# VH-VL binders against Rho guanine nucleotide exchange factor 33 (ARHGEF33): the designs that were tried, part 14

Target 1, 176 residues: Rho guanine nucleotide exchange factor 33 (ARHGEF33), of Homo sapiens (Human) (a8mvx0r265to440)
Amino acid sequence: KRQTVALELLESERKYVINISLILKIKATFQGSDGKRNSKERSLFPGSLRYLVQQHLDLLHALQERVLKWPRQGVLGDLFLKLTNDENNFLDYYVAYLRDLPECISLVHVVVLKEGDEEIKSDIYTLFFHIVQRIPEYLIHLQNVLKFTEQEHPDYYLLLVCVQRLRVFISHYTLL
Short names: E, the ipSAE of ESMFold2; O, the ipSAE of OpenDDE; V2, 0.75 times the mean of E and O plus 0.25 times the DockQ between their complexes.

## First folded at step 4 (VH-VL)

Design t5 (from c1a with heavy chain G33H; framework fv_lecanemab; at its last look DockQ between E and O 0.10; V2 from the best seeds 0.00; counts 0 for: pae E 14.7 > 2, placed apart)
Fold by OpenDDE, look of step 5:
Structure t5 (fold): chain C 176 residues (1-176), chain A 119 residues (1-119), chain B 112 residues (1-112)
Amino acid sequence: as target 1 above (176 residues)
Amino acid sequence: EVQLVESGGGLVQPGGSLRLSCSASGFTFSSYHMHWVRQAPGKGLEWVAYISRGSSTIYYGDTVKGRFTISRDNAKNSLFLQMSSLRAEDTAVYYCARGLYYKGAFDIWGQGTTVTVSS
Amino acid sequence: DVVMTQSPLSLPVTPGAPASISCRSSQSLVHSSGNTYLEWYLQKPGQSPKLLIYKVSNRDSGVPDRFSGSGSGTDFTLRISRVEAEDVGIYYCMQGTHWPYTFGPGTKLEIK
């Protein structure tokens, strides 16, 4: 059962990474050849987006390796401890993302509405909010893994610390 | 792996009907706009039809308008092209293609399925 | 409908040499948003088309930097800085600004 929930986390991360990678493609499509639009287009997306996407890609790769080697290395907590520690800028960039997001949403609204495609706008917003909801989703996944982790397992205390860190982080930000 | 797989092609007589299917895997199908593109033997590419993520917007090429119907089932990760009143000039390899969110580019293509209209 | 043209239609190239393909549209491809939705596709022999460039100059994922796109309005160019054997195939430009979408006739690139 522990392996099953770990696989669920991995699959969730795969789908998530595919979606956020699409955001980067969309961003590239807004990059105008005309210097005048470059400044406005850059503001359509949070500046922290590229960094965050890379971090998630790295996490996905690491998760994949751990899950594939589950009988030998069925530990996940260390990956998330590294991601959420004070030495890593991941959470800082995430905060930056949340800070910038309202303005980006407003700008997207104005720019995309001019094209008359409400569905595209909705798609962009959906992708933006996937990122917003990812930290809470991590909490849920890690709690599920922890639920099926014995106290004697090396991952038990690592997961406890991660869950606690994520809870604290989420409690500080109302958007989550 | 991100993949599109077309099926349903075959031999049909002029005036006949055929339904093509495209099965998507490896990505969230419901998040993407989809297209059909065809290629006659030894000829270039021709855009055939477009359907938005939620099927709220549909467009057709002029040559197929009124005869072809594009649809999708997001629950089954499937795209369809119902063809009716088929003509010899409809003979082609038909590709399903995934569109980028923000208009235009087809970044993923299927292998294609062959439709032959002949008496 | 927007008519797309390409030149040349046949392009024999020596390996390592540069190549250039022109694409023209019958009307401006500048969208009301200010964006230009001009794309380049490569279809290798016996394969499905593959996206190379979108929005005039943006390379798709995995596309080598030896490929570049440029242009504006109605005139566009695909350039290959150093042609390789794997670049053989038919190149198509496509406009996605106006419905219906339309392709150019294709340019067949061959190795001399």
Scores: ipSAE 0.061, ipTM 0.716, lowest interface PAE 4.2, mean pLDDT 89
Fold by ESMFold2-Fast, scan of step 4:
Structure t5 (fold): chain C 176 residues (1-176), chain A 119 residues (1-119), chain B 112 residues (1-112)
Amino acid sequence: as target 1 above (176 residues)
Amino acid sequence: EVQLVESGGGLVQPGGSLRLSCSASGFTFSSYHMHWVRQAPGKGLEWVAYISRGSSTIYYGDTVKGRFTISRDNAKNSLFLQMSSLRAEDTAVYYCARGLYYKGAFDIWGQGTTVTVSS
Amino acid sequence: DVVMTQSPLSLPVTPGAPASISCRSSQSLVHSSGNTYLEWYLQKPGQSPKLLIYKVSNRDSGVPDRFSGSGSGTDFTLRISRVEAEDVGIYYCMQGTHWPYTFGPGTKLEIK
């Protein structure tokens, strides 16, 4: 059961990373691949986006290594503990993303309307909101893993700390 | 290397039809808006037609509206211009060009294909 | 439709001298996004046009720094600080703010 929910988390991360990687291709069409811009131009995408995509790619790689070679007492909490650690800045990039998103949505809307790029409009908004929802989704997945983790398991306390960190984050910032 | 190559030009009688093609290579064709721009012998540039990356939006210049049809096949990396009711004034080199949001309308141009409308 | 005008239409210059081309639009080119979609293209003899400058003042990759664009609203200028033989050709301004997109008549730059 525990292995089953770990595989569900991994499959969820695979699908998420495939989807979020599309946003970088879309962004390159709007802003170019180098990301450099005239300082007078307003940014169409949150500046934190590249960092967030890289963090999720790194997490996917680590999850694949861990889950596909699952030992008797497989551990996941250390990966998420590292991700949510103050030293990693992941949650800070997430706060920056949420703060910048409303203006980016407004600006993308106006630019897309000018070009009549209706097909991409839905994809862009869907991808923006996938990122918004990913932290809540991690919480649900980690709670599922914790549910099937015995108190004596080496992962029990690590998962508990991660769940607490994500709950605190969500309570403070998802109202933005 | 990023390239656009036009084909299908030739000599046509007034009132005739021609279909121009543009083959794209070296980039993700389905990610870019496409345009046709023409140039009459010894004259300036004239924008002809636009198609969005997914074909949902199409615009034409006033001189060709109702006579020309732009289309694309993203699976084949190809852009098309179906020309009908051709007039002597349609004699020109026809360029395909790709558009970029961050740069503007015409980042990369093809080599052009010549259309001559004459009796 | 937006009418684009250029002056001069013919521009003979001495090698190494500066050159300036003006472009004027019949309507403001400022888009509601805050961007101004004014572009400059160079067509060398026998070649396809090439993008020089986009959004008024941004040089395309590979374009020498002796080229600069400026302007706002309806009045725009392309400047070449020191003209070289390779700069010979026809320069077009183009607006992409309003549909249909429209080009200026072109300015022929020649070495005298």
Scores: ipSAE 0.496, ipTM 0.756, lowest interface PAE 1.4, mean pLDDT 88
Fold by ESMFold2, look of step 5:
Structure t5 (fold): chain C 176 residues (1-176), chain A 119 residues (1-119), chain B 112 residues (1-112)
Amino acid sequence: as target 1 above (176 residues)
Amino acid sequence: EVQLVESGGGLVQPGGSLRLSCSASGFTFSSYHMHWVRQAPGKGLEWVAYISRGSSTIYYGDTVKGRFTISRDNAKNSLFLQMSSLRAEDTAVYYCARGLYYKGAFDIWGQGTTVTVSS
Amino acid sequence: DVVMTQSPLSLPVTPGAPASISCRSSQSLVHSSGNTYLEWYLQKPGQSPKLLIYKVSNRDSGVPDRFSGSGSGTDFTLRISRVEAEDVGIYYCMQGTHWPYTFGPGTKLEIK
């Protein structure tokens, strides 16, 4: 059962990474004909965006190696401990993303409304919020893995720490 | 587990009304665009309606415009389809579906609820 | 409305053999964003539809590498490199480029 739930986490990360990579394609749309970034691109998109996309790609790779080959006893908690560790910048980049986002949303509303393309605005908003919601979604996934993890399992304590760490992060940095 | 569960189907007479509900769990409902899709007995799939995550954008299929109203309550993780002026051709299994992005990609479907319009 | 057609409507295949399903649209499916919103769904007997392919060629999670999508503009193909018994069902293409969204009529894949 633990492997099935772990596979659901892997599959959700795969879909998430493919989905948010579309943000980078949309961001490139605002590059000028001369190939230089313009003021709309620099203001419309959070500064940490490319870094976060790469971090999620790295997590996907680690999950694929761990889950598809389901190693001895099937431990996942160490991956998320490293990701949320004080020495890792991952959650700090999420904080930076969250701080940039309100201004980016406001500017998208003004700029895209004047260009008259509601479809582009909807797509940008959707992708922005998928990144916001991913940390709460990780909490849900890890709680589900923990549900099927016996107390004596080597992953049990690791998952408990991860779950608590994510709860604290969400309580401090929810959508603000 | 990511799940969508429809309810509210049943037998209704022509000209009647019915309200379908879809309950979401296992994901952040308010972050996703939602759709209704239907399938008449022995027939193919027909897209019915779309509502954006914040309800700011709504579209309908041509066969249901003016008769059906899609809505959502993000606080209750619920999607709705208010159907009125029902006709025999509205008889179908009605699915709610999650859109991966605003242009479709229905990656999660419910099991469907059956609406039968007959006297 | 964009009319979607599929060929063939019925597709009997020998287990292990390849299969191809064609989908054509009455209008270009290239959106102003540059994306082509063409999707493939499988509905197995007695089940809800399941997403196989989105944006022409991207497999949904859990979809085996046996499935691939290709095409551009108005002509698209779903290919199954080695058909297995679990692949039986009805395959629908759908376009999401233009409102309203429209499905093809379906292709019933059967094992012969």
Scores: ipSAE 0.000, ipTM 0.536, lowest interface PAE 14.7, mean pLDDT 84
ESMFold2 (binder alone), look of step 5: mean pLDDT 94; pTM 0.956

Design t6 (from c1a with light chain G96D; framework fv_lecanemab)
Fold by ESMFold2-Fast, scan of step 4:
Structure t6 (fold): chain C 176 residues (1-176), chain A 119 residues (1-119), chain B 112 residues (1-112)
Amino acid sequence: as target 1 above (176 residues)
Amino acid sequence: EVQLVESGGGLVQPGGSLRLSCSASGFTFSSYGMHWVRQAPGKGLEWVAYISRGSSTIYYGDTVKGRFTISRDNAKNSLFLQMSSLRAEDTAVYYCARGLYYKGAFDIWGQGTTVTVSS
Amino acid sequence: DVVMTQSPLSLPVTPGAPASISCRSSQSLVHSSGNTYLEWYLQKPGQSPKLLIYKVSNRDSGVPDRFSGSGSGTDFTLRISRVEAEDVGIYYCMQDTHWPYTFGPGTKLEIK
């Protein structure tokens, strides 16, 4: 059912926002908030992360309103069309995240080797991986919504365009 | 301002015990590994103990291992050094110091607290 | 344990003259990360030590350009291009590559 897969997308976004918010809390614990600390050392976490958190928080709020009032506003494609538009920076934040991630993984490893707290390393890596997988997960969720959307539905073409944009992006993304 | 203030030093008899405290202010205490470093009168610096941000990693200098216990309370921004089986050679000024991972060691030091072990 | 040695242990210098302090470690200070964790600290009379140089050659915030660090592996040098009266104190090299962390014996810099 269309409503069911839309609710699955919303639940997925709620869990993701919790995870991406948790990584910011862990970032604060590792880096502190002292002055201008990044004068010599590269950040342990990708610089795009704070922007991604805000983007996903905004998306979560929009999805909650839309999905919970489904009988009145059963359209999702416009939210993702806006998000995936070439004029929007959202996907560029993910490209920046992927470019920065290898060095961040290396730096986290160095910090743990140098300072200890070994048990936190795998948790941080798991959170890094969740972020890498989010755009592919959106493709799956939107394909599921599209599958249960009639061609005559106002959301059909919007979802179709979103799926095409994400498919193209992921084709290049997996080569990064 | 970033500050570390030690307390708890004093005169103690050989074989006795003493607890040192270090109060941190002006920074996120839970984001940093913490150290104790000591200096005997007229002598050089000696590293004593380390505790990681989450307290799961602890190291001691060979001279104090088994006798001293480092601990921290992140909710109270406090670092502790519990000293037992004290010896005359433990007489020193004890400094609390903050470790900063990208610099590697002690970027902020306290004023020190004096421990004298004498009969 | 890593043994740190310094030379000279006593360094009398005329104001404005250059000064150099050598530090050697009993084993390589190259960490598994590729970084070398060697630091220089200055302890002025009656004061707590202060960080001058970290990771061999990086000046800490507020440290004058007169101070420079160099070296690799087991052999390190702290240089002061022109010594000033405020530079008097005991200079310590320190390694934090290997546990336990160890300090050099210190070099006392005095104005002649």
Scores: ipSAE 0.403, ipTM 0.712, lowest interface PAE 2.4, mean pLDDT 87

Design t9 (from c1a with heavy chain L100F; framework fv_lecanemab)
Fold by ESMFold2-Fast, scan of step 4:
Structure t9 (fold): chain C 176 residues (1-176), chain A 119 residues (1-119), chain B 112 residues (1-112)
Amino acid sequence: as target 1 above (176 residues)
Amino acid sequence: EVQLVESGGGLVQPGGSLRLSCSASGFTFSSYGMHWVRQAPGKGLEWVAYISRGSSTIYYGDTVKGRFTISRDNAKNSLFLQMSSLRAEDTAVYYCARGFYYKGAFDIWGQGTTVTVSS
Amino acid sequence: DVVMTQSPLSLPVTPGAPASISCRSSQSLVHSSGNTYLEWYLQKPGQSPKLLIYKVSNRDSGVPDRFSGSGSGTDFTLRISRVEAEDVGIYYCMQGTHWPYTFGPGTKLEIK
């Protein structure tokens, strides 16, 4: 049922936002909220995280409004079409995230090694991995919505375009 | 607000045992590594022990290895130091201190609890 | 273990005059992260130690700007541009680069 898979996507986004928001609490432990941070100090977290968190919060809000008041011909593809538009920076933030990630992983390892805190390292790496996996997860969710969307539905071609854009992105993503 | 309070100090005979406690409030205790630091009467500071936030990593000063055990209970916001085979040289004020990754330093200290090892 | 030394061990200062304390380590304190984990702590009479400076030169929150830290590798300095009565106490340098963490012997700052 189409509404069921749309609800699964919404619940997945809620869980993801909770997980990505944990980064802010972990970041506070490592970088504090102090505006006196030395500009020469490298960030333990990719600079794109601030914008990714905000964009996912915005997406969650839009998904909640759309899915919880689901009409007979509910549409989701427009939300993801907007996100994946080449005039929008969303996918560029993911590219920036992946570009910065190896150095952040290395720096987290070295900083954590100083105090030997393997649990926080594991938690940070798990969160980094959740972010790496999110675009592939969107592809799966949108394919599930598409599967229960008839060809005549106003969402059909919007979802097709989104699925294709995400497939192209993921093929390039794995090369970074 | 943010504070650490030590307890459990007292007078103990050489060879005896004592358990110190440190109670944390005003911050998320489970997010920080914790340390014990001591100071003998009229002497300088000596780092004693460290425990990571989830207890997976523990380090001790050479003087206390094999005699002291650091532990924590994150559900109770508490840090412990179990001291065994106590020596006169262990006489000191014992402070618990919070490790803060950003600063790489002890940014919050307790008021200390006094341990006296004497016959 | 890394040995930390301080000089002078006793520092009598006239109010309003500048003061400086040197700290040396037996090994480089540069960590593989590029950070140098050298801290300065002040212990006022009857009180717990308080963080003044972290990572060589960064003042902790609430620490007056008359305090400054400098140095690199194995040689570090704490400077007070204008000593005030409230600055009396024992100053300790500490290294957090190598386990076990080690403190300097302390420098007692007194008003003349």
Scores: ipSAE 0.329, ipTM 0.717, lowest interface PAE 3.2, mean pLDDT 88

## First folded at step 5 (VH-VL; from p9 with light chain S30D; framework fv_roledumab)

Design q1 (at its last look DockQ between E and O 0.45; V2 from the best seeds 0.00; counts 0 for: pae E 2.7 > 2)
Fold by ESMFold2, look of step 5:
Structure q1 (fold): chain C 176 residues (1-176), chain A 122 residues (1-122), chain B 107 residues (1-107)
Amino acid sequence: as target 1 above (176 residues)
Amino acid sequence: QVQLVESGGGVVQPGRSLRLSCTASGFTFSSYAMHWVRQAPAKGLEWVATISYDGSNKQYADSVKGRFTFSRDNSQDTLYLQLNSLRPEDTAVYYCARDSLEYWGDDAFDIWGQGTMVTVSS
Amino acid sequence: AIRMTQSPSSFSASTGDRVTITCRASQDIDNYVAWYQQKSGKAPKFLIYAASTLQSGVPSRFSGSGSGTDFTLTINSLQSEDFATYYCQQYYSYPYTFGQGTRVEIT
């Protein structure tokens, strides 16, 4: 049923946001005893990533409000339409981050050699992996919601547009 | 309503201790780093301390290091600032403030309490 | 510690004026600058982060610019509620530091 797959989407977003909290752990590790910020940390956490994190948190809060209540509304497509809209910079910032990723990965190798901490290396790769895979995961979740959505439901058209936008985005930029 | 409320201020003599608290409501307290900022009468703002969302990382201004202890109780949505060995220059309004983005940390301060006054004098 | 120097320390202005406040950092801090407004007897109010990004709910007459060491806060058409003290803050590295404040007074 629609509510069940919507709840799976919400829980997936919760798990994703929890994994984003690795940002704080990684930042804490890079700070010295005097609190001075490491230059390599700046390269790992660009402004484009901060913007993406903010958007994911906004989405989580909107999903919690919408899905846990699940009143007669029962609509999710508007949330993802806002996220994927031409007027929202979300996908543009996603592309910007993905284009920076090869250099970020190279810096991770430099950081590990300098720090010698395999735990922080693992945390950084885990963070990158989750970010890279999140848009494809949204596509899968929205396809599942659409599967249980009747054509006359107000969410049907919204979900169709969102799914199509995500497919186009993935096909255009997945070579990164 | 997103809100921070400080308490525990008062008048104390030099060398004594005081404990400030800050109670949070209207947001997920345990996901935010938090800060203390103070303002001496008719003076500017001075950062005092920062605590990570889980309390595992704490940073202090040099002027208070070794004397002040910042802690949090995420089960009670409450911050604590223990002020030991107080000096007249610690006289200020003390504000608690929220870091501006969940889980990001080390960002600007988007929500401030109304402050609690600490006066250190003979 | 990174010093943040505001200019001017105070000045008088009238409703409708365009006001510019500058803030200079003692080293390159990229865009890790925030601006706050504080009215007498009140807590600071968050206006701008990342040098130029307005916080939600902040009137569009406020704008910020700059990167590196030189930053500005601009109020395009002062309103009666804008007479206050303004602070810049760096959050590039600990210890976080504020400018000394700029007081905008009624002429």
Scores: ipSAE 0.398, ipTM 0.760, lowest interface PAE 2.7, mean pLDDT 85
Fold by OpenDDE, look of step 5:
Structure q1 (fold): chain C 176 residues (1-176), chain A 122 residues (1-122), chain B 107 residues (1-107)
Amino acid sequence: as target 1 above (176 residues)
Amino acid sequence: QVQLVESGGGVVQPGRSLRLSCTASGFTFSSYAMHWVRQAPAKGLEWVATISYDGSNKQYADSVKGRFTFSRDNSQDTLYLQLNSLRPEDTAVYYCARDSLEYWGDDAFDIWGQGTMVTVSS
Amino acid sequence: AIRMTQSPSSFSASTGDRVTITCRASQDIDNYVAWYQQKSGKAPKFLIYAASTLQSGVPSRFSGSGSGTDFTLTINSLQSEDFATYYCQQYYSYPYTFGQGTRVEIT
């Protein structure tokens, strides 16, 4: 059932955003009381992350609305089409994130070794990992929705395009 | 429709106080850091203050620190800027602005109010 | 405080022209730069963030570039509605600071 798999996508996004929210807390620990961005924050967190976070939050809100209005409008493909098109910077931010991630991981390791907080290190790594895996997860979810979508349904071709775009994107990056 | 509306501006003598308000609508106010930016007549833009989404963190420009107080009421979707010990150099249009990122804070300003004029003169 | 030196302060241009405005930061601020447009008697309008990302709804003729200390706002083909004052801003650290502004006037 389309609605069921759509709900699964929504729940997945909720969980994911909750995890992302933890990044905000961790980030706050590095920002300091003066509100200045310090070198540690800059080094530990890819600059693209702040924009990715906003994109995911926006997506969550949009998904919630669509699922709530499912009987009237059971369409999801347009949301992901907008997210993955060339007019949106989401995938560019993601590429930037992946590019900068190795260095950030290295710096996290060094900083944590000095400060002795292994728990924070583990949390950061876990969050980084979740972000890396999110695009493949979207592909899985969208394929599942597409599986239960009739060809005559307005969402069918939208989902097809999204699935294709995500497949192409994933094929270009080995970390995914 | 996302909107910010400032109020409370006026003409006052030096040393007096004013209280500015900014009412938000069309978005989840409690999820955004908010900012005040002012602009003196025929001059550029000057950042004044920033408050986090929950009000736990406040930042002030040195030019207003100790005189201005920033607060917010998330239950009423309203910002407040208490202007004390006003000086002629505080004369400006005061804008409230929304942070461009939800929850994150410390970012650019994507939504602006129309501004409210504060004039300090003898 | 980080100084944002904007240039030029003003210039005249015609519709269809390519316009370039520059902003230089007093220190490395990565890409934490925003650009705003302000028309006379109006509030500023958000154009660009992260130095080069166009805000939703802003025409594609606007573009931003730069990283570190040197930043540029470009209008590829100036339109009649583009005559205004433009400001750069850094949000790398407090206090946030703006450039002096650039007034784009009609020839």
Scores: ipSAE 0.233, ipTM 0.771, lowest interface PAE 1.9, mean pLDDT 90
ESMFold2 (binder alone), look of step 5: mean pLDDT 93; pTM 0.950

